# Miniprotein binders against b1l550: the designs that were tried, part 147

Target 1, 279 residues: b1l550
Amino acid sequence: MRLPEELLERARDIHSEAPSHRIKLDRVGSFGLKVPVEFKGFLLLAEADVWVSLPEGRRGVDLSRQVEAIYELSNPPKDPFSLCREAAISLLEKLNYADSSGVSIRFDAPLQDGESLKYYGVEISSIASDEIINKIRVEILGMTACPCTAELIRAYKSSEIAATHTQRSLGILEVSTKAEHPDPDKLASIIERAMSSPLRTYTKRPDEGGLVIRSLSNARLAEDVVREMIHLFLEEFGHLPEDTHILAAVRSMESVHMHDIYAERSFSLDEIRKEISSH

## First folded at step 12 (miniprotein)

Design nb36
Fold by ESMFold2-Fast, scan of step 12:
Formats: sequence, C-alpha cells, structure tokens
Structure nb36 (fold): chain B 279 residues (1-279), chain A 89 residues (1-89)
Amino acid sequence: as target 1 above (279 residues)
Amino acid sequence: SEFTVEAERNGVRITITVEVDGKEIRITVEIEKDGRRIRFLYVITSPEKLEKILKEIERIIRMFGADPEEVKRLIEEARRIAEELLERL
C-alpha cells in the first residue's frame, strides 16, 4: 500500500528540525549498498557505503537522496573509481547542509593469470569537502620463501638442495592522495613483484615447478618485501603530490609457526624522499 | 607553464587549470556555487587517461547545473591545451 502524497504536505520535516542535543556527527549514511560496477571489461557486484557530515543544528540526513544519488550515477555501470569520486561530489552538492561527504566501494578485481583469472581485493574511498581526498587499498596474496632456512640448508654440507619453507603472504598497499585513485592493477603488480613469487589460480606441473624454483631463488623476509614495495612504488607513482600518504605492509602466514609475521611502513612522499636522501 | 579556462553562468563558476608538473600534466578543477567551493585534482600521464578524466570532469560539472554548451566549450578548450602539453612531453 502506497500512502497518499498529500501526507507529504502535512507531515513535519523531521530531518530539518533541531535535534534534542546540538552535537555534530561525523558520518551519517547508507552502508552496505550493492552496486554494479564496470572494471576493465568486467561487470562486478560491488559493496558501497555513502555518508555525509551532519551539523549540530540538524536532526537528520535525507538518506533516500544518498541512495538515489549513487544509483543514478551507477546506471549504466561505470568504473568504480569515477563512481566513487562523482558520488562523493554529488552528495556534497545535493545535501547542502553537509560540510563533507564520503563514499567507499569494495570489490574483488579480476587479474589475468596465464590462461585463467585470479582475484585481488580493492577498497576505495573519496571524501569531499573543499577538496577531495582519494584512498585506495589493494590486497593480493603472493608467496614468500624464508632466506634464513635457505642459508642453513646451503650450509648443510651433505645437501645439494637449496631448500626452505614457503608460505602465502598478503601484500597490502594503501594510498591516500589529492589526485585521482592510482591504477589498482599497477599496485597489485608492485606487490607481486616485491614477493618471492606470485600465486596462481591454476598451474600445470611444469609451471608449478617453475613457480617454486622462482620463489626459492628469490627468498625474502617480510621486511624485504615491504622495502621492495616502497622502492617499486616510488618508481611507478613518485609523480603523485608530495603530501600523498602510503601504507605498505605484508602479513606472512608462516608455514613453520602457529602465528603470522607482520611488517609495515606508513609514510608521505615528502617524508620518504627526505629519509632516502639522508641515508 | 599554466593555462586557465573558466566559465560563469547562473551563479555557477567553473575554473579548469592545466599545467605541466615534471613529466605529467596536472588538471585542477574548481567549482563555486551558492557560496560553496570545491577543488579537485588529476595527474595525467597518457592520452587515454586524459579522455577518461575529461569525461568525468564533464559529468561532475553538469551535476552543479552548469550550462551544457558552456561545459562542452570548457572541456574542449581544456582538451586542446592538455593535448598540446602532452605532445611536448
């Protein structure tokens, strides 16, 4: 049953009323929305959150306008980066009482893997006020091989095999910038190149052997992987604004331990350049 | 080198600045409407990226109720400038 539209003329506008307590809220919005996005030729189902700031003198946010805004911009489906930036700006324009708006979009991105596909995690956001801050987080699994055990095996005089334990490691790159979101495929590539070897969705025996040999010949500590990710990031994305903030991290699911190893570094481009030039 | 194109109509003021920064082209867009100003930035590294970003800028500007013909003029002018600068890099 649809109620008569005449009720809109007689009902109080609850959202525009003064609240019981004059307290500003930082984020008020619609969370867990399902939106279709187009990513590099694929139609994917993404999850989105949309929000705005709420001033101390206003009781509520027009949540229906938030949902309408993102769905209007997602039809037809478009790339999630443009959608994220456009929706954040649209929310700020449509909800003039807000000081800031934000949009976050999460999805699994397909990546070509030989004759098949593999997937990596992407989470992006755009926060709009008098300027826009864009953030992207890419997570992809790779393989690491322990250099410490490899050296012990090399030292073992009756063994000709350079062997060590290998494990899945999760590589993480998060970038916050005033420029548009970096290409996630390039971030995923940086992470994979920093690892001992990438992981595959499918391998035939010769390819699997090659992957293992690659990993063993390129043994790296989690700390080594983080440093290499930073080095490769600077080569690819050193052109971003100097106040761009980066988090580089690795979580190694150690095959010889009941626990994980974790290494990270957060920095701005300005900070890391000064550090490298001093050392 | 820095080049600015702008339009103002019906209380909406749009400014697009195109400049060279190192080996990249920087495009800054400012929109002023009803006392609110928003600024956003793009760093262009290829002609393919330029086309995609210009289309996004056009969609964003249109959200503010800017005149469609003025929007097309602004975008075409920004494209011309950015393409000239990219060719020099």
Scores: ipSAE 0.684, ipTM 0.894, lowest interface PAE 1.5, mean pLDDT 86

Design nb37
Fold by ESMFold2-Fast, scan of step 12:
Structure nb37 (fold): chain B 279 residues (1-279), chain A 89 residues (1-89)
Amino acid sequence: as target 1 above (279 residues)
Amino acid sequence: SEFTVEAERNGVRITITVEVDGKEIRITVEIEKDGRRIRFLYVITSPEKLEKILKEIERIIRMFGADPEEVKRLIEEARRFAEEIEERL
């Protein structure tokens, strides 16, 4: 049932009214929207949140205008990064009472894996005010092999072939920058290259053996993986503004423990360059 | 090298600054409308990204009700400078 449009002329504009309490709200919006996006030739289903700040003197946000903004920009489907940035800016233009706007988009990104595909997690956001801040978080699983146990077994067995435990490790790179979002495939590549070996969607026995041997030959502590991720990040993305903030982290699901091992470092490009150059 | 191009019409003021430093092209866009100002940045390290970024900038500027002819002019001037300097470097 659709009510007569004539009722809109006499209905109160609730959103423009004064609230019961004059309190500013930081984020008011539409969360969990399903939007199609185009990512490197794939049509994917993404989930989006859109929001704006709400001033203390206004009762509500025009939610329909928020949804219109992102859907107008997502038809036809476009890359999620441009969508994120454009939608955040569009929200500020459409909702002039807001001091800031934001958009977040989440999806699983396909990555070529031999003749198949594997997937990694991507979450991006753009927050617009007098400037725009773009954030991206990439999470991908890889394999690590313990160098400590490898060395102990080598000493015990007097063998050049190291035996050690292996486990799945989750690599995380998060970047917050005034520049456009970094390419998530490059971030995923950095994470995988920092680990003992990447994981595969499927393997036959000879390929599985080869993957394990590669991992054993490249045994790495979680601390080693984080340091290598930072090194590789600086080689690939050192051109970003000096106030770009990065989080590099690894969570290792240790096969010989009831608990995980976690290592992280957060830094700005300015901070890390000064630290490295002091050596 | 640095180049700035501006347009102001119908209460919308747009400034695009292109800076070239070695192999990097930095594009800063500033839009002023109705007392609000927003600034955003792109840092391009591969020539293939330039066209996509310029198209995004054009779409964003158009959201603010800028004159279509002035938007085309701004984008073309920025493109010309970026390409000329990139060729030289």
Scores: ipSAE 0.689, ipTM 0.881, lowest interface PAE 1.4, mean pLDDT 85

Design nb38
Fold by ESMFold2-Fast, scan of step 12:
Structure nb38 (fold): chain B 279 residues (1-279), chain A 89 residues (1-89)
Amino acid sequence: as target 1 above (279 residues)
Amino acid sequence: SEFTVEAERNGVRITITVEVDGKEIRITVEIEKDGRRIRFLYVITSPEKLEKILKEIERIIRMFGADPEEVKRLIEEARRLVEEILERK
């Protein structure tokens, strides 16, 4: 039963009241919203979080206005990057008490894999204040082969075995920039090219053998993969502003251990160029 | 080189700055309304992205209640400036 809306004219405006404690909150909003997005010719169902900052003197935010903002901008479905940036800016315009706003959108992105598709994880964010910061995180599985074990087996006296252990490794690239979001397909490509070999959705024995041989011929430590990802990133995205921040990481799900191996590096473009140019 | 186009009407002030940095064209958009100022940046590495960027800038500016005729004029001036720069490279 819907209550008469005229009664709401007489109700207290709870959100505008003073809170019990004068404490600012960094993020208050609607999380886990389902929104359709258009991504490279695909209509995908994404999950979105929207939020604003809340000043110390205000008890609450208008959550319904947040939901209205993102749904107005998502119909018809548009690319998730423009949706993210436009929604974050719209939230600041609609909610004038907020110092900042943000939007994150998460989905599994399709990637062409021969005659089939495979998927990788994408999370994009835009945070608006007196400027806008755009963030993207891409995660994709690949294969690594251990060069240490390969060398040990090669050195084994009278051994006819040229082998090493292989495992699935998760590659991660995260970029925060004042410029527009980098293309996630290009980030995924960088990660896959840094690995010993990519993974596929479907292989028959000859193709599977080829992937194994490729990985063995291109054995790489987790540390090697991170360095290669950084090198490839700089070749593709060196045009981004110098204060752009990048996280490059790999988590190797070691087939010979009960635990994973992890390697990472965080840097700004300014920082890494000074480091590389020092020698 | 750096070039700026501006519009101010109905309490909304919009500044679009186009800067050439090597092979890159940088577009900075600044919007001021009711004491709030927001700045955002686009980097153009290929001419085919210009239309998408300009359309997004137009949509964002319109959110602030800027005069529709001034928005169209500002976007057209920014387009002309970027196209002139691209023709010289």
Scores: ipSAE 0.474, ipTM 0.810, lowest interface PAE 2.6, mean pLDDT 84

Design nb39
Fold by ESMFold2-Fast, scan of step 12:
Structure nb39 (fold): chain B 279 residues (1-279), chain A 89 residues (1-89)
Amino acid sequence: as target 1 above (279 residues)
Amino acid sequence: SEFTVEAERNGVRITITVEIDGKEIRITVEIEKDGRRIRFLYVITSPEKLEKILKEIERIIRMFGADPEEVKRLIEEARRLAEEFLERL
């Protein structure tokens, strides 16, 4: 049943009313929206959350206006980074009672892997107020090999080739910046290059042997991977504003343990530059 | 060096600042409307990125109801400045 439009003129505007308690809310919005995005030649289905701040004197947010904003900007499908930034700014413009707005978009990004594709996780956000802060988180699996066990076996066998255990490791780079979002493919590349070797979607036995040998020749602790990720990040993205914040982390799913090993470092570009220059 | 272009019509004031910062081009956009001010930044490292970012800036400015003719002129002037800077890198 479709109710007559005339009823809208007679109904109370609940959202503009005073709330029962004069409490500000940080995020009020529509979460779990499905939106199409165009990413490097691929049409992907992404999931989006949109929100605004709600002042203490207003009962509710116009949720339909939020949904309209992101869907208008996503038709035709566009680059998810531009969509994220534009939608956050649009929400702030359309909802004049809000002090801030935000949009997050998450999707699995395709990455060329020989003649096949592999996928890595991308989550981005843009938060707009009197400035805009853009955040991106990239997660991709790689392989690590244990240098400690390699050294023990090498000593035991007096072998040139060290045998050791290998495991999948999840690499994480999260960047929060006043500049536009960094290219996720470059972040994924940094993570993979910091690992003992990348993982592949499909390998035949000879290629699989090659990956294992590569990992064994480049054995790395989770701590080593995090430090290398930071080093490579500074080489590629050291030009970002000095107040840019980065999280670099690795979770190693240890094949010889019932538990994982985790290493991380959070820093601003300003902080890390001072730390490195003091050495 | 730094160059600034401005437009103010239909109750919207737009400022685009183009700067050289080391090996990068910085583009800062500031929009004022109805007492609200929003500032955002782009760091340009290639001509391909510049074109994409200028189109995004144009779309954002148009959301605020700025005069289309003024928006076009503002974007064209910012493009010219940024391209001159990129050629000098």
Scores: ipSAE 0.687, ipTM 0.878, lowest interface PAE 1.4, mean pLDDT 84

Design nb4
Fold by ESMFold2-Fast, scan of step 12:
Structure nb4 (fold): chain B 279 residues (1-279), chain A 89 residues (1-89)
Amino acid sequence: as target 1 above (279 residues)
Amino acid sequence: SEFTVEAERNGVRITITVEVDGKEIRITVEIEKDGRRIRFLYVITSPEKLEYILKEIERIIRMFGADPEEVKRLIEEARRLAEEILERL
């Protein structure tokens, strides 16, 4: 049942009224929206948040315009990166009282893995004001092997491949930039290449043996993985603006401990180039 | 090397700047409407990325109520300039 439109002429415009307290709000919006996106040939279900800033003199945000902005742009489904950037800009154009707008989109990205698929986590955002800042976070599991235990076992037994413990490790790359979002597949590739070995969705026993041998032959500390991720990132994405900010991190779920090992580094491209050039 | 194309009608002003910085092509878009100014940056490294970005720029500019023929002209000029630069790399 739809109420008569003439009631709108008599009803107060609550959103445009003065609030009970003159306090600016940073983020007001619609969170947890389900949105179809097209990612590299796949139609995926993503989750989106949309918001705007609310000035101290305005009681509320037009939430229907927020939902309209993202859904108009998502039909037909498009790539989540353009959707994110365009929706953030559209929100500012549609809601003239806002100083800033933002959109965040989350999904699991398929990655070809032999004849099967594996999945990694992607979260992107775009925040628009006088400029746009684009952020992407990629998380993917890989395998690490402990070099310290490997060295002890090698000393105890003279073997070509030292025995050591292996564990799943979560690699994280987060990039915040004035340029468009980096390609998440390239970020995922950087993480996997920095690990002792990638993980597989399924494998036959000969392939499984090869993966284990690769990991043992390429033993790496969490600290080693983070440094390698940064090195590989600079090779691939060193062209981004100098004020681009990166977080590189690894969380190793240690098989011999009740706790995890964690290593991270945050930096801007300007900062890291200066640091590297001093050595 | 830097090239700029501009259009202004009915209170909407659009500026697209194409720059070469080392091995990258930088496209900056600035839109002014009703006292609001928004600026975006794109870094182009391949011909296929150029087409993707130009289509996005066209959609964004249209959101601000710019004239369709004027938008098409701006995008075609920006494409021509960027393509010339990519061919020289």
Scores: ipSAE 0.685, ipTM 0.878, lowest interface PAE 1.4, mean pLDDT 85

Design nb40
Fold by ESMFold2-Fast, scan of step 12:
Structure nb40 (fold): chain B 279 residues (1-279), chain A 89 residues (1-89)
Amino acid sequence: as target 1 above (279 residues)
Amino acid sequence: SEFTVEAERNGVRITITVETDGTEIRITVEIEKDGRRIRFLYVITSPEKLEKILKEIERIIRMFGADPEEVKRLIEEARRLAEEILERL
């Protein structure tokens, strides 16, 4: 229902009023917006949050301008990374009372997998103030095989190929940088290469057998996977600013336990270079 | 090496700085309008990435109400500088 326009002249401007308590708020905005994005030839449905800081003397934010910021930039659909950065900047331009703005966008990214597709998780954000900080988190499942059990079984049976337990493991790479977002496909590739083997959406029995043999021949602890992810990350993205912050993590859904195994390392590029060079 | 291009009109001041360390190109954009300053950075490692980033920079600058002709001039000057650096890498 559309109310008469005459009411606008009589209504109080609530958002410009003084609040009940003079307290600054860090993030106020529109959360859970559905936004179409174009990602590497695919039209995807993404979910977005947009927000700004709210000063102590102002009761509310201009929510209409927040929605305008992202929807104007998303029609026609565009690359979610450019959308994220542009929308965060647009929010500061549209809302002069805000000290900072932010945008996050989440979607499942398609990845070519032989003649089929598989999907990995992407969450990105851009937070704008006097500078812009861009963050990306990539999560993809892979397979790990336990080297400890493999060694025990080999000792017991004296076999050429050791039997061991295998499980799904979730690999995580999160990057926070002043530079633009890294390519998520490259981050996903790093994670998969660090695993015992990648997972497939669709396999026939010969392909499945090959995947299992690959995993068994490349047994890795969660700790091994994290170290390998860091090594591969430095080879691919060592050119990023030295204050770039990275989280590398693996959550192994252990098939022989009722609980998961987790390994992680957070570091800046400056920190890790000094650590590696010191021996 | 470091190169800077600037434009100021319609109450908007834009500075684009193109730098290299011999391996990659860094493009820093600074926009000042109505007492607010925002600065952002791109790291360019290929010609195809350069074109995509320059288009994004152009869209961002246009959001601030900068003169369209000056925006076009700034972007083309930044392109020439970055391409000159890429030829030397």
Scores: ipSAE 0.666, ipTM 0.885, lowest interface PAE 1.6, mean pLDDT 85

Design nb41
Fold by ESMFold2-Fast, scan of step 12:
Structure nb41 (fold): chain B 279 residues (1-279), chain A 89 residues (1-89)
Amino acid sequence: as target 1 above (279 residues)
Amino acid sequence: SEFTVEAERNGVRITITVEIDGKEIRITVEIEKDGRRIRFLYVITSPEKLEKILKEIERIIRMFGADPEEVKRLIEEARRLAEEILERF
């Protein structure tokens, strides 16, 4: 049922009224929206959050205008990075009382894996005020092999290939920048290259054996993986603004322990360049 | 090198600045409307990326009610400047 439009002339504009308490709110919006996006030839279902700041003198936000903003920009489906940036800017234009706006979009990105596909996690955001800050977080599983146990077993058996435990490790790269979002496939590639070996969605025994041997021949501590990720990131993305902030992290799900091992480093490009240049 | 293109119509002021930073082309867009100013940056490393970014910039500028012909002119001039820089590097 649709009520008569004449009621709009009579009804109070609740959102523009003074609130019960004169308190500013940082984020008010629509969370958990389902939006279609186009990513590298794939049509994917993404989840989006949209919000704006609410000044202390205004009771509420025009939620319908937020939904209109992202809907208009997502039809037809487009690249989620452009959608994220454009929607954040659109919200500020549509809602003039807001000091800032934000959009977050999450999806699983397909990645070519031989003749099959595997998926990695992508979360992006754009926060707009007098400037725009773009953030991307990429998470992908890989394999690590313990170098300590490898050396112990090599000493024990004098084998050409040292046996050791292997485990799934989650690699994380998060980038916050004034420039556009970095390419997530390149971030995922950096993570995988830093690991002992990548993981596969589907393998037959010969391929499985090869992956394990690769991992054993390239044993790495979580600390080694984080340092390699940072090194590879600087080679690929050293062109970003110097105030770009990065988090590199690895969570190793140790096969011989009831607990995980975690290593991380956060830094700005300016900070890390000075650190590396000092030696 | 640094090049700037400006347009102002119907209370909307748009400034597009194209500059070289090493081998990267920086495109900065600044939009001012009704006393609000928004500034955003793109870093271009390839001709293919340039086309996608310019289309995004055009869509953003149009959201602010800028004149369609003026927007097209600004984008074409920014493209020319960026392509000249890419040809040098």
Scores: ipSAE 0.657, ipTM 0.863, lowest interface PAE 1.5, mean pLDDT 84

Design nb42
Fold by ESMFold2-Fast, scan of step 12:
Structure nb42 (fold): chain B 279 residues (1-279), chain A 89 residues (1-89)
Amino acid sequence: as target 1 above (279 residues)
Amino acid sequence: SEFTVEAERNGVRITITVEVDGKEIRITVEIEKDGRRIRFLYVITSPEKLAKILKEIERIIRMFGADPEEVKRLIEEARRLIEEILERL
């Protein structure tokens, strides 16, 4: 049932009223929206959050205007990066009482894997005020092999390829920048190349054996993976603004333990260049 | 190489500044409307991405109520100048 639109003329504008307490809010919005996006030839269902800042003198935000803003920009489906940036700016323009706006979009990105597909996680955001800050987080699983156990087994029974435990490890790269979002496929590639080997959706036994041998021949600590991710990131994205902030992390789901191992490093491009150049 | 293209009509002022060093294209867009200013940046190292970025810039500028034909001309001018610089090197 719909109430008569004439009632809107008589109803108080609750959102524009003074609140009970004059406290500003940092983020008020519509969370968990489903939006279609186009990613590298695929039509995907993404999940979006949209928000704005709320000044201390205003009781509420126009939630319908937030949904309208992202809806208008998502039809026809477009790439999630442009959608994210455009929606954040649109919110700021449409809701003039706000000092800042933000949008986040989450989806699983397909990646070609032989004759099949595998998927990695992508979360992006754009926060608009007098400037735009774009953030992207990419998470992808790979394989790591323990070099410590490999060395112990080599000492026990010499072999050209030492046996060791292997496990799935989650690699994480998060980038916050004033420039546009980095290409997530390149970030995923960096993570996979830093690992002992990538994971596959489908392998025949000879290919599976090859991946295992590759992993064993390229044993890496979680600490090694993080350092390699940083090295590869700087080779690919060293052109970003110096105040670009990066988080590189790995969570290793250790096959010989009931717990995980975690390693991370946060840095700005300016900070890491000075650190590396000091040696 | 650096250049700036500008448009101002009513209360909307748009400034696009482009820096090209032969391998990096840096585009800064600044929009001022009703006392609000927003600035955003693109750093392109793959020239093939230029067309997509310029279309995004055009869509964003249009959100602020700028005249569609004026926005189209501004974007086409920026593209032409970028292509001229790239052709020179």
Scores: ipSAE 0.700, ipTM 0.893, lowest interface PAE 1.4, mean pLDDT 86

Design nb43
Fold by ESMFold2-Fast, scan of step 12:
Structure nb43 (fold): chain B 279 residues (1-279), chain A 89 residues (1-89)
Amino acid sequence: as target 1 above (279 residues)
Amino acid sequence: SEFTVEAERNGVRITITVEVDGKEIRITVEIEKDGRRIRFLYVITSPEKLEKILKEIARIIRMFGADPEEVKRLFEEARRLAEEILERL
C-alpha cells in the first residue's frame, strides 16, 4: 500500500537541497538495468547504465526520471543503438540541472555460424551535452598462427604446408565518433578478416582441418592483425568525421607461452591519414 | 547539395541540415529548448540505413514536442532527396 499523497506536500525535497559539501559529481545514475532490445531480428536481454552530471549546489538526482526515460523508450523493444542515443538525449530533456547525460548498453551479439550461432561482445554508449559522442566497442575471438615458427619448420622439413603453433586471439575495435554508432557486424567482420582464421561454435573434423590449414596458410603476428584491422577499418569507415577516434587491439593467448602477447594502436582519422600519406 | 529546415513549436526550435557529399548523406540535427542547445550528426551511406535514421530523428524531435505534421513533411522531403541522390549516384 502507498502512503497518502499529502505527505509529499509536507516532506522536504531532499534532492533539491544543498549538499554537505559543494562538490560536483560527474556521473550519478541507475546502473545494471535489464532492458530488452531488438538486434537484427533477435530479442535480447541487454544491460544498461544511465547517468547524469550533478552540480555542486544540488544534493541528489531524480533517479526515477532516469529509469522512466530508458523504459519509456525501450517499450516496445528497439534497436539498442537508437535506444542508447535517444535515452541520452531524453535524460538531458528531463533533468534540466544536468550539464551532461550518458547511457551505456552491453549485450552479446548473435552471428550466424554454419548450422549454429556464435556470439561477440558489444558495448555502446552515448554521452550528451552540447553535442552527442557515440562509442562502440566490439570484441570477438579469432585464430592466429605464428609465421616465424612456420618459416623455420618449412625450411627444416621442406613441406608444402609449414607447421606452426596456433592460438585464440581476442580482437578489439573501439570507435568514438560524433556520427551514429558504426554497424557492429561490420566491425566484427573486420576483426575476423584480419585474423589468420575465424573461430567456430562447433566443427566436424573436415571443417576443423580446413580452419587449421587456412590459419597456417595465413599466418600473422599480433602486430600484423592490428595493422590489417586498421587498413580494413579505413576502407569501410573512412567516411566518418576526421576527429573520430579508434582503438585497434589484439590480445593473443600464446599456446607456447605462459603469458599473452598484446598489440594496440589508438588514432584519429585525421592522424592516421597524415601518417599513411607520409613517405 | 544542401538544404536546411527549421521548425518551432512551444518554444522548441529544431534545425535540420542535410548535406550530400558524393554518396554520403550528412544530417545534422540541432534542438534548442529552454536555453539548452543539443546538436548531433548522422553520416549515411546506404538507403536501408537512411529509413532507420529518419525514424530515429522523428522520435527524438517528437520527444521535444515538435508538430507531427511539420516533422512528417520535413522527413518526406529529406527522404525524397536522399533516395534520389543515393539511387542515382
Scores: ipSAE 0.644, ipTM 0.848, lowest interface PAE 1.5, mean pLDDT 84

Design nb44
Fold by ESMFold2-Fast, scan of step 12:
Structure nb44 (fold): chain B 279 residues (1-279), chain A 89 residues (1-89)
Amino acid sequence: as target 1 above (279 residues)
Amino acid sequence: SEFTVEAERNGVRITITVEVDGKEIRITVEIEKDGRRIRFLYVITSPEKLEKILKEISRIIRMFGADPEEVKRLIEEALRLAEEILERL
């Protein structure tokens, strides 16, 4: 059922009215929208949030215009990074009362893994105001092996190849920058290279044995992994603006404990360069 | 090497600055319309991405009501100048 358009002429314009209290709101929007995206040759279903700031004198936001903005730009499906930036800008243009706008898009990204695929988590956002700030968060699982237990077992058995406990560890890289979003595949690669071993979707028994031996021979503390992630990040993305902010973190799901181990460091490129090059 | 191209028509002012430092290309775009100003930056380490980025910039600029022919000329000039600089490397 469609009501007559003439009713809009008689109804109050609720959104444009003064609110009960003259208070600015930072983010008002449509959250949990399903949107198709094209990512490196794949058609994926992503989830999007869109929002704008709301001034103290306005009661509500035109939610239909927010949905229109992202859907108009997502048909046909396009690269999620371009979609994110263009939608944030479009919101700011369509909703002239807003001081800022934002868009976040989340999806599981395919990654080639031998003859198969594996997936890692990606969340990107663009926040538009006087400038555009782009943020990307990549999460991927890898394997870590405990060097402390390895050393004890090596001493006990007099073995050159130490046995130790291994566990799944979640690596996290989050980048906030005025430049375009970093390539998530490169961020995922950095995380995996910092780990004791990557995880695989499928392995044959000899290959599986090789990965286990690699992990055991490359035992790393969560603290070691975070430091290596930062080192590798600077090699790959040191060209980004000096005010780029990074969070590097690892959550190790310790197989010998009822709890997890967590290590993190947040920094700007300017800050970390001065720290590393101090002497 | 650095160059700037700019255009202003119908209350829309667009400034595109391209800076080449070794193999890295930095493109800064600033759009001003009706008192609203937006600035954004692209850092390109793979020159083959330049055309795709300039097309995205064109689509964004058009959202602000800039004249299509003026945008086309601005983007073509930026691409020509960027390619000229890259050829010298």
Scores: ipSAE 0.401, ipTM 0.752, lowest interface PAE 3.0, mean pLDDT 82

